# VH-VL binders against Basement membrane proteoglycan (unc-52): the designs that were tried, part 26

Target 1, 184 residues: Basement membrane proteoglycan (unc-52), of Caenorhabditis elegans (q06561r450to633)
Amino acid sequence: KDRLMFAGDAEGVTISDIEERTIDRNTPFSFFKTGYLTFDGTTDGVAKYWRLPQRFLGDKVTAYGGKMEFEIEFSGSGHHSSEPMVVLKGNQNILVHRVRNQEHVLRSDSPVRITVETYETNYEQLNGAAATREDLLMVLADLDAFLIRATHVAHQTSTSLGDVSWEIAVDRYTPDGLALEVEQ
Below, E stands for the ipSAE of ESMFold2; O stands for the ipSAE of OpenDDE; V2 stands for 0.75 times the mean of E and O plus 0.25 times the DockQ between their complexes.

## First folded at step 12 (VH-VL; framework fv_potravitug)

Design x2 (from w7 with heavy chain R97T; at its last look DockQ between E and O 0.05; V2 from the best seeds 0.00; counts 0 for: pae E 5.3 > 2, placed apart)
Fold by OpenDDE, look of step 12:
Parts: structure tokens; C-alpha cells; sequence
Structure x2 (fold): chain C 184 residues (1-184), chain A 117 residues (1-117), chain B 108 residues (1-108)
């Protein structure tokens, strides 16, 4: 299981746009919330993402069927973002997960845990087309980007990420042979 | 990438109700704020109001008493009604949408509405 | 509401010249939530710039935006024949969202 916990260090997480262009290089992260990485900055018309570190990348085929979880919090007001909550890039393909009915899920100064099971049914192409199992496995086979949306409302002044985890299945020896188990 | 197509009556008499509809193609209906604008001849654009797919609306205070925007999610359409029209309501009306930042990259083709007795 | 003004009302220039258009807000535009549009007669506006300085996808690099607070500028580095139309600024920092009256770029 891949985990990301913050204790005064960004752990290699950066802020970027969906194209992975680094944004706000001069704005330091803060750690006033235990277990959280916080960005104290306003939006400037560009949707921002937390770019996860290298340990979340590479061959992640065994993550298939596993549960992805993270906690987000923000301060601000205005319209909710229509941009994807999660973006996975690999093998020249992009798959995204969008949260529906965000106005009922995401509220200012109200932490929320997001859970995304790693199945193709929870992902789609950037243009909205359905993702296939093969699509997802191809992306996971050589995952080169893992993005979590950092901008949630139009008038945002702060955003935080915490308790990121991704279940990874591992090969386990059993008397009947090898079996895949979800690593806790 | 989203395409908008609008339609409705273009000629009205004073006191009648303007009614326009906009259909959405090539994208999801959720997550966007579907917006109506108008532009009097030779003038700038005026924001009329917006509607979310849930039915939540926001209107320009200058038109609040006369404006109604509705949505039909099953048809991926949203509509504008402007009551008690007068000559000052003569304009090209546009439906539009953008991101959650309310700049607008997708527009309908526009509908000229003329109010004349 | 935030009232936007634009200057000049009409800008007469020749192809290849540099155009500088100004947009001024009656109050500070928060987050630099200012957009620029181009509009050809008989057509809907076309988004050029958002966030005061971000060029929209597909927009030529001859278009650029700058500014913050109450003063914003659209610059066209080298005017092309198709650029001689009307340009509007729009703020989306607060409702009601408002447009400027426009600047017409004419051929000298």
C-alpha cells in the first residue's frame, strides 16, 4: 500500500496544472494542519493539481481493484470546479475521475474523504468517453503522472491534501499457489 | 468542445414573454453553469443569468423580477424566459458556458430578438 | 457591480503594427479574474485571454494580456488583417459578471 503522510515535509508533492507545468513556485507550503499539506494561495484562472511523488508512479498494475483514498479541505467560495478530481497518465493515455454533485460533497472548511476504487468504471477519457479495463491497465503499467485536484472553487484562498493512500495488490504464496492480496 | 445550439421566436410585441432554448452537444451537462447573455445592437454584452444542472440559478439583479431560467437535464437543454418585454430588450441573445471560472469559451450562434409594436 | 471601461473606443492602426488596448475596472478585480474576447460582426465572442494573462488554447501568441487590480491591458504584437474587429474585457470575480463596452480596431 502506497501512503503519503505529511509531517512538516511535502514528501515530493508539487503543485502543477493538468499538463504538469509547475505553478506557484514561490509560494511555500504550510503544515499547520496535522497530517495535511497546505497551499495558501488564490486561484488565478488555472486549475491546479497536487502532483504525487515518484513512489506512486511506475508499474502500478497491481493497484487494479485496490482502493484509492485521500482527504481534501479548502477555504473559499464560488462555483465548483468541473475539472477532474483525479488524473492518471501513462503510456500516452490519460484517464480521469470526476466527482459528481460536488455542491453537495465539497464545502468550504469541511474536510472530506474521497474514495476511488481502481476500476475502469470509475474512470473515463478526458473527453468523457468510457474507459476500458485495458485502458486502465495500460495506464497503470507505466504510470508517469498521478494528479489530485487542488482547486475546488472559483474563489479559493487555501487548499489542503492529507491521508493519501493507494492499495496495491501483492503476490502471496498459498498452498494452492500464488494469489493476489490487497496489501494493507 | 461543447457545442451549443439555440432557438426561439425573434419577433415580439411589448408585454409579451421572450422564450429561448439552448441545446448542449459534445459534452457532459453536469459541472457547468449554463449562462444567458444579451447584446443590444452596437453595444456590449450583458449577463442575464445562469443555471446549474441541479436547477440552482443566479440572475442579474437588473432583470431579476422578469427573468426565469430553467433546465431539462434529460434533454441536455436550458431555457430563458423574459417577461414583459419592451423595446429595451431588443438584442442578440446568446447561450454560453465555461469552466467554474466564469469565462466563456462555448457560445450559441445567437438569436436576434426584436421587440416592436 | 463592477463597471468596466475600455480605451480607446476606436483604435486605428495598420497591419503589422502593435495594438495596446486598456480595460479599467471601477473596483479591484479579485484573483485577476479578467478575460478578453474578440468579436467579429455577426458572430459570438471568442475567448482570447483568461486570468488576465493566460492565453486560451488555440490563440496565437501575438495576443497577450497583463495587469491586475483595476488596470488591464490586451496587446496584439503584430496586427493581422483578421484582427481588425472589436475586443471586450470581462470580469468574473463577482456577480453580476460584466463586460466592457469594447474597443474597435480599425484599419488606418
Amino acid sequence: as target 1 above (184 residues)
Amino acid sequence: QVQLQQWGAGLLKPSETLSLTCAVYGGTFEGYYWTWFRQPPGKGLEWIGEIYHSGSTNYNPSLRGRVSISVDTSKKQFSLKLRSVNAADTAVYYCATGTYYQWFDSWGQGTLVTVSS
Amino acid sequence: EIVLTQSPGTLSLSPGERATLSCRASQSVSWSYLAWYQQTPGQAPRLLIYGASHRYTGIPDRFSGSGSGTDFTLTISRLEPEDFVVYFCQQYSSTPYTFGPGTKVDIK
Scores: ipSAE 0.500, ipTM 0.819, lowest interface PAE 1.1, mean pLDDT 92
Fold by ESMFold2, look of step 12:
Structure x2 (fold): chain C 184 residues (1-184), chain A 117 residues (1-117), chain B 108 residues (1-108)
Amino acid sequence: as target 1 above (184 residues)
Amino acid sequence: QVQLQQWGAGLLKPSETLSLTCAVYGGTFEGYYWTWFRQPPGKGLEWIGEIYHSGSTNYNPSLRGRVSISVDTSKKQFSLKLRSVNAADTAVYYCATGTYYQWFDSWGQGTLVTVSS
Amino acid sequence: EIVLTQSPGTLSLSPGERATLSCRASQSVSWSYLAWYQQTPGQAPRLLIYGASHRYTGIPDRFSGSGSGTDFTLTISRLEPEDFVVYFCQQYSSTPYTFGPGTKVDIK
């Protein structure tokens, strides 16, 4: 499984917008919160994303049936972002995950662990159309980007990412031949 | 598309426990929320609650103290129990499923549950 | 919780006419997570529209949805005999998921 633990190192994480038109490779991160990558910069009114490094990209079909997990914390107030929490791009397609009940789940200065099982039922197209299993497998087969939302509320003063992991699935035979079990 | 078939006792006395089971055929069990609804005669639907394939549950607060939903992954089944029923619990009960974003495209055939004194 | 209201309660129309059904939410429905269902008496609901405007697979083009925020509309461009049934809206932006009380489309 792949992990980012942020023990004093950004481990190749950068900041970008959802379209990756602007990738800030010189972002001044801090590590004062153990196990977290923290950014206190001023936003330009555009939603920003943690952009995961190359080792989370490429051929990730074996991640189907597994789960991705990460911790987030932010400081700030105001209306919650309408942007997706997770963005996967691959094979010229984009799939997103949106947090259910996010106004009740995400609170200022309260760390939250987000778990997203890697099934098509947890993703949709940017426009809200359902993702099919084929859509998800195609994106995973040649993953070009893995983004995690960094801006959560309108008047945000800081944002942190921690303990990122993506577990692969272990191949299991079942009556339908498609069920997978994750491997730690 | 998955097919859902449901069964259970349809006639209860007040204070008894409603128990229904739904079996999943012809599709994927993993990655789905498995959901129960009810519809009193001539009225709209009420969401009872859901269970994710891994066992996590979420219930309508109006029923939370009386309801439990369980899953048997080996049989591809999930079940509803509603304790201490009364006449207001008379309804057609449906099992259903849909995506994580919770629109419901697969429904069981429905089970009329009547609570009579 | 998000309360949904539907208007009109009953809509009396003839085959071939256009039906317009309204659904209003007590709070904004995030990402237009609103679905429309058709229900024939004695049967389970049939999904027509999800995401406010996306027709479900196999649903005829005469069904369309629109709206955002708190105001949503289902339109049936030309009523067929099988369309004279009840229609419900449902929000899925937050739990508990809730349904509108329904609009009955009556033949006359």
Scores: ipSAE 0.154, ipTM 0.708, lowest interface PAE 5.3, mean pLDDT 86
ESMFold2 (binder alone), look of step 12: mean pLDDT 90; pTM 0.912

Design x3 (from w7 with heavy chain G27E T28Y N58Y; at its last look DockQ between E and O 0.05; V2 from the best seeds 0.00; counts 0 for: pae E 12.1 > 2, placed apart)
Fold by ESMFold2, look of step 12:
Structure x3 (fold): chain C 184 residues (1-184), chain A 117 residues (1-117), chain B 108 residues (1-108)
Amino acid sequence: as target 1 above (184 residues)
Amino acid sequence: QVQLQQWGAGLLKPSETLSLTCAVYGEYFEGYYWTWFRQPPGKGLEWIGEIYHSGSTYYNPSLRGRVSISVDTSKKQFSLKLRSVNAADTAVYYCARGTYYQWFDSWGQGTLVTVSS
Amino acid sequence: EIVLTQSPGTLSLSPGERATLSCRASQSVSWSYLAWYQQTPGQAPRLLIYGASHRYTGIPDRFSGSGSGTDFTLTISRLEPEDFVVYFCQQYSSTPYTFGPGTKVDIK
């Protein structure tokens, strides 16, 4: 299980766009909300993502069957983002998770916990096509980026990320090979 | 990649209703703001209004309640109607895809609409 | 509503020269929510810059944007033959979203 608690430290999280063309490694973060990493610099109209640190990357096949969880909060108004909530990049493939009914789930100044089970049914290709199990396992086998959306509405004044965790499945022997199971 | 194709009648008489349709091909239709603009000859662009795939609309108040925009999500199409046209409505009309920030990254080919006096 | 003006109306330059185009807003454009578009006559607009300074995907490095508040600038560092077209700005900080009247970049 990998976790980010933000107890006064960003723990290697940076801000980037979805393509990682602009990565701000020196962004000053605020920690005035206990357990949150807060960024107030989203004023340029560019969709921004929390870019997770290296310990969430690499060979993560054993995360299949687990779940990722995080808390978000934002302040602002306007149209909701159509950008994905979670972006996984690996083995030259990209898979995304989109929050269903996000206009009802995500509200200004209202913290929300997002849970995404690490199964292909929760992921899509960028174009909206369903992910296959093989697609997801390929991405997890050599994960290059794990992005969580930071800009949620058009006129956002602040954004916060909290309590990031990613459960792994516990390996078990079977006659046909490994069966993956989430540790309880 | 996403492509927008638009069509509709290009020559109208005063008092008629302008009707244009835009079809969306390629990428995902949902989650974008489908938008109409117009550009009078030799002048700048004017935002007419937008529609979200759910049917929610917002219009430029300058068009005085003459405009309506509709969407057909099953066909991935959206349409513009502008009632009671006059010579001032002569322009090239464009459909476009808007991000949730409302900058516009894909545009239809444009339709010249002429209203004879 | 926010009215955008652009200056000059026409900018006469030669290939290889630097172009500087101005966009001014009647009131502050919050969060620098300003975009720049290129439009070749008879064609649809092409997005160049968003967020006042960020190049859209596939836009050459010779295009850059700057500014905040009420004053914004598009710069083309070295004009190429295809750059002698119209450029306009757009604000998206408040409705109705508005456009500038355009600056035509003419070949001298």
Scores: ipSAE 0.000, ipTM 0.464, lowest interface PAE 12.1, mean pLDDT 84
Fold by OpenDDE, look of step 12:
Structure x3 (fold): chain C 184 residues (1-184), chain A 117 residues (1-117), chain B 108 residues (1-108)
Amino acid sequence: as target 1 above (184 residues)
Amino acid sequence: QVQLQQWGAGLLKPSETLSLTCAVYGEYFEGYYWTWFRQPPGKGLEWIGEIYHSGSTYYNPSLRGRVSISVDTSKKQFSLKLRSVNAADTAVYYCARGTYYQWFDSWGQGTLVTVSS
Amino acid sequence: EIVLTQSPGTLSLSPGERATLSCRASQSVSWSYLAWYQQTPGQAPRLLIYGASHRYTGIPDRFSGSGSGTDFTLTISRLEPEDFVVYFCQQYSSTPYTFGPGTKVDIK
């Protein structure tokens, strides 16, 4: 299980756009919220992402079937971003996870835990096309980037990330075929 | 490859409780979201609600208070309860498999439920 | 909720002809989260298109979808005898997930 716990250190996390161009390099992170990494900055019209560190990258095939979790909090107002919440890049492919019903899930100054099980049904191509199991496994086999959206509303002044975890699953054989269980 | 089979009583009297069950045959029961629909005669489809393998549910507000969906992951089955039925609840009820984004690629055969005195 | 309307209510055509079905939403459907289904009388719906323009696995290429925002179209390039049934659009942009009333394709 891969984990990020912030205690006064960014743990290698950076801020970038979806194309992984580093942005806001001169704005330091803050750690006033216990367990969280905080970025104080205004939304400038480009969706920002937390770029996870190297330990979340590489061969992550064993993450298939596992549970991805993280907590986010933001301050601000305006319409919600329509950009993906999670972006996985690997083997020349990009898969994204978009959160359903964001207006009911994300509110200013209200932390929320996001859970994404690592199945292809929870991901899609950027153009909305369905991801296949093969697609997801190929991406996981050589994961180049793991991005979590940091921009949530149009007039955002602050955003925080905390308690990031990614479980590893193991294969089990059943009469119905292959089943996956989370390894504790 | 996945198949859904549903069953339950098709004739009810007013105020009774509708009860249907859907069995899923295939792989990766936990990878999908299991949903109930209904279609009144000659009408369109109405989304009733969904259930996750964890037991978490999400219902159509129009039916909240009367609807309950449950799941038995060990049997790969999920069920629908609709309380206090009336004539307006007469419809063909379908179970279906949905992705996270909620388009539905597999359906049960449907069950006609008629509410009459 | 997002209300979907479909036009026409009934479309009368002959085999081999092109069919154009419209679906309109009462408000914008984010990311074109719009699906099309085919339903034969007495049977469950069959998924044709998702994401407004993506054919589901096994769906013939004579079926195509287009559109964004509030206006969507299902096109059947060359009608086959089995295509003369009812078609529904469905949005999954927001809950409750809703369907259109359907368009019936009849044989002229």
Scores: ipSAE 0.455, ipTM 0.819, lowest interface PAE 1.1, mean pLDDT 92
ESMFold2 (binder alone), look of step 12: mean pLDDT 90; pTM 0.908

Design x4 (from w7 with heavy chain G27D, light chain H54Y; at its last look DockQ between E and O 0.52; V2 from the best seeds 0.00; counts 0 for: pae O 5.7 > 2)
Fold by ESMFold2, look of step 12:
Structure x4 (fold): chain C 184 residues (1-184), chain A 117 residues (1-117), chain B 108 residues (1-108)
Amino acid sequence: as target 1 above (184 residues)
Amino acid sequence: QVQLQQWGAGLLKPSETLSLTCAVYGDTFEGYYWTWFRQPPGKGLEWIGEIYHSGSTNYNPSLRGRVSISVDTSKKQFSLKLRSVNAADTAVYYCARGTYYQWFDSWGQGTLVTVSS
Amino acid sequence: EIVLTQSPGTLSLSPGERATLSCRASQSVSWSYLAWYQQTPGQAPRLLIYGASYRYTGIPDRFSGSGSGTDFTLTISRLEPEDFVVYFCQQYSSTPYTFGPGTKVDIK
């Protein structure tokens, strides 16, 4: 199980756009909210993402069938972002998770815990087409990026990320478990 | 190839509880949202609610307080209960498999439920 | 709650013709989370299109979807005899998830 608890330390998290252009200056983070990494100053819908550190990357096939969880909170107003909540990149492919019913789930100044189980049925290709199990397993086999949305509304004044965890799991019984080990 | 088969009582009196069960064959149970719909005669479909394999549920607010959905993962089955039925609950009831995003790629055969009133 | 309306209620056409079915939402459908289903009388729905424009596995290429926001279209480029049934749109962007009232495609 990998975890980020933000006890006064960013733990290697940085901020980027979806294409992962890291700003060449140190982003100042705040820790006034216990257990959270806070960034102030995003406005007008310029989409930013929390970039997770290396230990969430690499070969993560054992995370299939597990779950990722994190908390978010933001302050601001205006229309909700059209960007995905989670972006996974690996093996030259991108899969995303979009939070359904987000206008009811995400409210200013109201922390929310997001759970995304690591099944293809929770992901889409960036263009919105369905993800296959093969797509997800290939992305997990060599994970290059794990991004969590930081910009949630058009006129945002602050954004926070907390209590990130990703349960890695080995499940001996799945429909495709036999296919992954069967020679054809 | 996933297949859904459903069963339950098709004739009820007002105030009784509707109870239907759906069995899933031919694919994983985990990772999908197991869903109930109904379709009154000559009308469109109504989403009743869903259950995830963890037991987490979401229901149509119009049926809140009367509906419960349950799951038995060891049997790969999920069930619908609708309390205090009346004539407006007469419909064909369907179980279906959905993704997190709630489009539904496999459906049960349907069960006509008639409330005699 | 997002209310879906469909037009026309009935569409009378002949085999080989192009069918254009409309679905309108009372408010914007986020992410174009709109699906189209076909339903033969006495049978369960069959998924055709999800995400407004993506054909489900095994659906013939004569079925296509388009649209965004509040206006969505299902097109059947060349009607086959089996296509003369009812079609429903369904939104899945916000709870409760809702269906349109249907368009019946009748053989003329």
Scores: ipSAE 0.651, ipTM 0.829, lowest interface PAE 1.7, mean pLDDT 87
Fold by OpenDDE, look of step 12:
Structure x4 (fold): chain C 184 residues (1-184), chain A 117 residues (1-117), chain B 108 residues (1-108)
Amino acid sequence: as target 1 above (184 residues)
Amino acid sequence: QVQLQQWGAGLLKPSETLSLTCAVYGDTFEGYYWTWFRQPPGKGLEWIGEIYHSGSTNYNPSLRGRVSISVDTSKKQFSLKLRSVNAADTAVYYCARGTYYQWFDSWGQGTLVTVSS
Amino acid sequence: EIVLTQSPGTLSLSPGERATLSCRASQSVSWSYLAWYQQTPGQAPRLLIYGASYRYTGIPDRFSGSGSGTDFTLTISRLEPEDFVVYFCQQYSSTPYTFGPGTKVDIK
């Protein structure tokens, strides 16, 4: 299980756009909230992402079927971002997860835990096309980017990330993907 | 390859509880939202609600007070209960498999439920 | 909720002709989260298109979808005898997920 906890250190996390161009490099992170990494700044109309560190990358095929969790909090107002909440890049492919019914899930100054099970049905191509199991496994086999959205509303003044974890599932792998069985 | 088969009583009296079950064959149960629909004769489809394998549910607000959906992951089955039925609940009910985003690629055969005195 | 309307209610055409079906939403459907279904009388719906323009696996290429925002179109380039049934649109951009009332394609 991969975990990311903050205790006064960013742990290698950076802020970037979806293209992984580092932005606001000179804006220091804050740690006033225990267990959280906080960025104080405006969204400026461009979606920003927390770029997770190298230990979350590489061969992550065993994460298939596992639970991804993280906690987010933001301050601000305005329309919710329509950009993906999670972006996975690997093997020249991009898969994204969008939070369902977001306007009822995300509220200003209200921490929320996001859970994403690592199945292809919880992801799609950036253009909205369906993701296949093969797509997801290929991305996981050589994951080179793991992004979590930091921009949540149009007029955002602060955003925080905490308690990031990625559960590793133990299951049988086949050329057609992992074979998941219902527990009897 | 995935198949959904549903069953339950098709004739009810007013105030009774509708009960239907859907079984999933040929694919994994995890990773999908298992959904119930209904279609009155000659009309369109209405989304009733959904359930994830974890037990997490979402219901149509128009039916929330009367609807309950449950899941048995070990059996790869999920069920629908609709309480206090009336004539307006007469419809063909369908179970379906939905992605996280909720388009629906597999359906049960449907069950006609008629509510009459 | 997002209310979907479809037009025409009934479309009368002959085999081999082009069919154009319209679906309109009461408000914008985010990310074109719009699906099309085919339904034969007495059977469950069959998924044709998702994401407004993506054909589902096994769907013939005579079926195509287009549109964004509030206006969507299903096109059948050349009608086959088995295509003369009912077609529904469905949005999944917000709950409750909703369907259109359907368009019936009749044989002229």
Scores: ipSAE 0.030, ipTM 0.628, lowest interface PAE 5.7, mean pLDDT 91
ESMFold2 (binder alone), look of step 12: mean pLDDT 91; pTM 0.914

Design x5 (from w7 with heavy chain G27E T99R; at its last look DockQ between E and O 0.04; V2 from the best seeds 0.00; counts 0 for: pae O 3.4 > 2, placed apart)
Fold by ESMFold2, look of step 12:
Order: structure tokens, then sequence, then C-alpha cells
Structure x5 (fold): chain C 184 residues (1-184), chain A 117 residues (1-117), chain B 108 residues (1-108)
């Protein structure tokens, strides 16, 4: 089980755009809210993501059938972002998760816990096409990036990330991991 | 490929409880949202509600209080109960498979449920 | 609740013609989470399109979808004899998930 508890430390989390073209290495974070990593600056209209550290990356096939959870809170107003909430990149593929009913789920100044079970049925390709089990297993086999959305509304003044965890599947049903590529 | 087969009593009196069961064959049960619909004769479809394999449910507000959906993961089955039926509940009832993003790619054969006048 | 309307109610065309079916939503459908189904009388619906424009596996390429926001279109480029049935749109952006009333494609 991998976790980020944010006890006064960013634990290697950085901020980037979805394409990771710009990684902000000097982001001023605050920790006034216990268990949260907070950015109080304004965004400049560019969608930003919390970029998770190396220990959430690499070979994560054992996470299939488990679940990832995190808390978010934000302050601001305006239209909700159309960008994905979770972005997984690996093996030259990108899969995303979008939160159903996000306008009802994500409200200003109201913390919410997001749970995404690690099944292909919870993911799409960037263009909106359905993810296959093979797509997800390939991404998990060599995970290069794990991004969680940091910009949620058009006129955001604050954004926070808390209690990130990714549970490894233990005593799961019959996870479909038997069909593996013998050679790349 | 996944196949859904449904069964249950098709003729009810007013105030009885409708009870249908859907069995899932051929593919994994986990990770999907198992869903019930109904379609009155000659009319459009109505989403009744869904159940995740963990047991978490979400119902159409118009039927909340009368509807319950349950799941038995060991048998790969899910069931619909609709209480206090009346003539307006006469319809063909369908079970279906959905993803988190709720488009429905596999459907049961349908069961006509008639509530007598 | 998002209410879907479809027009026309009946579309009378001949085999080989192009069919254009409209679906309008009472409010914006987030991420174009709109699906199209066909239904032959006495049978369960058959999924054609999801995400407004993604053809489901095994669906012939004569079926295509487009649109965003509140206005969506299903196009059948060349009607085949089996296509003269009823078509429904369905939104899945917010609960309750709702269906349109249908457009019957009828042979002229």
Amino acid sequence: as target 1 above (184 residues)
Amino acid sequence: QVQLQQWGAGLLKPSETLSLTCAVYGETFEGYYWTWFRQPPGKGLEWIGEIYHSGSTNYNPSLRGRVSISVDTSKKQFSLKLRSVNAADTAVYYCARGRYYQWFDSWGQGTLVTVSS
Amino acid sequence: EIVLTQSPGTLSLSPGERATLSCRASQSVSWSYLAWYQQTPGQAPRLLIYGASHRYTGIPDRFSGSGSGTDFTLTISRLEPEDFVVYFCQQYSSTPYTFGPGTKVDIK
C-alpha cells in the first residue's frame, strides 16, 4: 500500500501541466491544514496537476483490482474544469479518469474523498474511448506518471491534496493478470 | 463475451412486490455497474438504478423508496425488487452491464411484467 | 434531470439514403457523455455509439455520431434494410441517466 500523509512535507509531490512539459520546482506550498498539501496561489488559466513521486511509479501491476484514494479541497468559482481528475501514463499510453457528476461532487470549500478502483472500466483513453484491460495492465507494468488534477474551477484561489493511498490487491477475486506478453 | 439472462414472475397484482434476478455469464463480474431498466409497451426506456459489485447502489429518484437492488458476487447475480406495484409499473424490464461511464453494451433478454387492473 | 428530445419522431427514407437523427438535451451533457442505441421491436436495445462519437465494437462504419453540449446527431450514411427500426439517445453525464423518446426510421 503506498501512501502520502503530508505531515508538514510535500513528500516529493510537484505541480505540472498534463503533458509534463512544465514541472514547477519552486511551488510555495503550505501545510496549515493538517494532512494536506496546499497551494494558495492563483493559476494562470493553465490546467495543473499534482505529480506523484517515484514510489507511486514503476511496476504497479499488483495494484490491479485494488483502489486509489485521495482527498481534494479547493476554493474558487466559475465553470468546472473539463480536464481529467486522474492521469496514468505508462508504456507510451495514457489513461484517464473523469469524476461522474463532478458539479455535484466537487464544491468550493468542501473537502471530498475520491475513490477510483483500479479496473479498466473506470478509465478512458484521452480521446474518450474505453480503456481495455490490456491497456490498463500495460500502463501499470511501467508507470511513468501518476497525476491528480489540482485545478478544478475557472477562478480558483486555493487547491489542496490529502491522504493519497494506493492499495495493492490482496485476496482478490480472479484478477485477469494471466495473459502477459512474453516478449515486448 | 458477456451474456445476461434474467427471470422472475411476470404477472402481479397491485400492491405486490416485483422481484427479478439477472445472472451474468462469460466474463468478469468485478468492476462493472449492474443495471436495471424498464420500458412500458411502445414507450421509451427508464433507468431504474445500478449496483456495483461491492454492493454500492444508485437509484432513480423517481423510484427511490420503492426500489432496491442487491448483488450476490459469488453467484454472479443481481436482483431487482420494486414494492407496491400498480398499473404504471407494467413494462418490459431489462438488466444490463455498464461501466463507470454508463453506456450499456450488454442486455438481458427482457421480462414483461404485467400488473393487473 | 436532463431531458432528451429527439426529432423527427418518424423519418421516412428509402434504402441507400442518408439518415440524420437529432437529439437535444435540456442542459449541457458533460464530456459529451451521450450514447445512441437501436431497437428492433420485441428485442433489447443495441448500443451503437458512446461518448457522442465513439462507435462501439462491431458496429458498422455507416453509423457515426457527432455533437456536444446540448445538440447531438446520429448519421447513417447509407441505409440498409435492417436499419429501418427505432433509435434512442441516452445521456450518462448525470443521474438519473435518461433516454430520448426515439426516432423511428421508416421505409418510404
Scores: ipSAE 0.684, ipTM 0.847, lowest interface PAE 1.5, mean pLDDT 88
Fold by OpenDDE, look of step 12:
Structure x5 (fold): chain C 184 residues (1-184), chain A 117 residues (1-117), chain B 108 residues (1-108)
Amino acid sequence: as target 1 above (184 residues)
Amino acid sequence: QVQLQQWGAGLLKPSETLSLTCAVYGETFEGYYWTWFRQPPGKGLEWIGEIYHSGSTNYNPSLRGRVSISVDTSKKQFSLKLRSVNAADTAVYYCARGRYYQWFDSWGQGTLVTVSS
Amino acid sequence: EIVLTQSPGTLSLSPGERATLSCRASQSVSWSYLAWYQQTPGQAPRLLIYGASHRYTGIPDRFSGSGSGTDFTLTISRLEPEDFVVYFCQQYSSTPYTFGPGTKVDIK
């Protein structure tokens, strides 16, 4: 299981836009909220993303079927972003996960846990087309980027990320053949 | 279904300023990079620049000194101004919708702009 | 900037034949951020393919894209009468975003 714990260090996490064209390297993170990485900055309209570190990348095929979880909190007001909550890039393909009914689940200064099971049904292409199992497995086979949305509302003043985890299955040889178990 | 409708003057003299506007219908204005292109007769397309609903812009370096793109979110419109035009600026100009990544799935009908003395 | 070239300039074929169009970039196109457009004279471009190999919504399956790095291909498996127009490739890997000069598919 891949985990990201924050204890006064960003652990290699950075902030960029969805295309990773703009990477904020000059704005320091804060750690006032225990277990959280916090970015104090205003939203300029363009959605920004937490870029997860290398340990979340590479061959992640065994993550298929596993549970992805993270907790987010923000301060601000205005309409919610329509941009994807999660972006996976691998093998020159991009899959995104969008959270529905955000206005009912995301509120200012109210931490919320997001859970995304790693199935193709929870992902789509950029144009909104459904992802196939093959699509997802191809992306996971050589994952190059794992992005979690950092900007959630139009007038945002702060955003935090915490308790990031991704279940990874491990191989187990049995008399009946190879079996996969989810690593807790 | 998103539709883009554009308008503006199609005949200019040298040194004048090109001015075009594009209106967006049937879709949200937020979440896209609204973009201007031009295409000289019989030639390929040239990217002019883009604007986000927040007002953030990016321009083609070849035109940066002369081009300005603005947005009116309340009207769901964005505009193009190209200063000091010359004959080389003669082209069909298009507005378009850019996705998260800059591929363009929706286009205006195009406006022919002719620069002549 | 990334300069795109296309070959051939003109492709003369008959309805029902297979068309293969090439797009070459002066440098590697990251993430296969390459799109293909179809343009009928007097009309705006129509998006066919994005991400080098993904068909846009509503695009017939006779259109397919492939390639990576600097070499990309658009294939029309079986030409229909309406397919005899101009096709452009476009990279969105880096600014300024650039288009190829186009390939005209002409009826033999």
Scores: ipSAE 0.029, ipTM 0.667, lowest interface PAE 3.4, mean pLDDT 90
ESMFold2 (binder alone), look of step 12: mean pLDDT 90; pTM 0.901

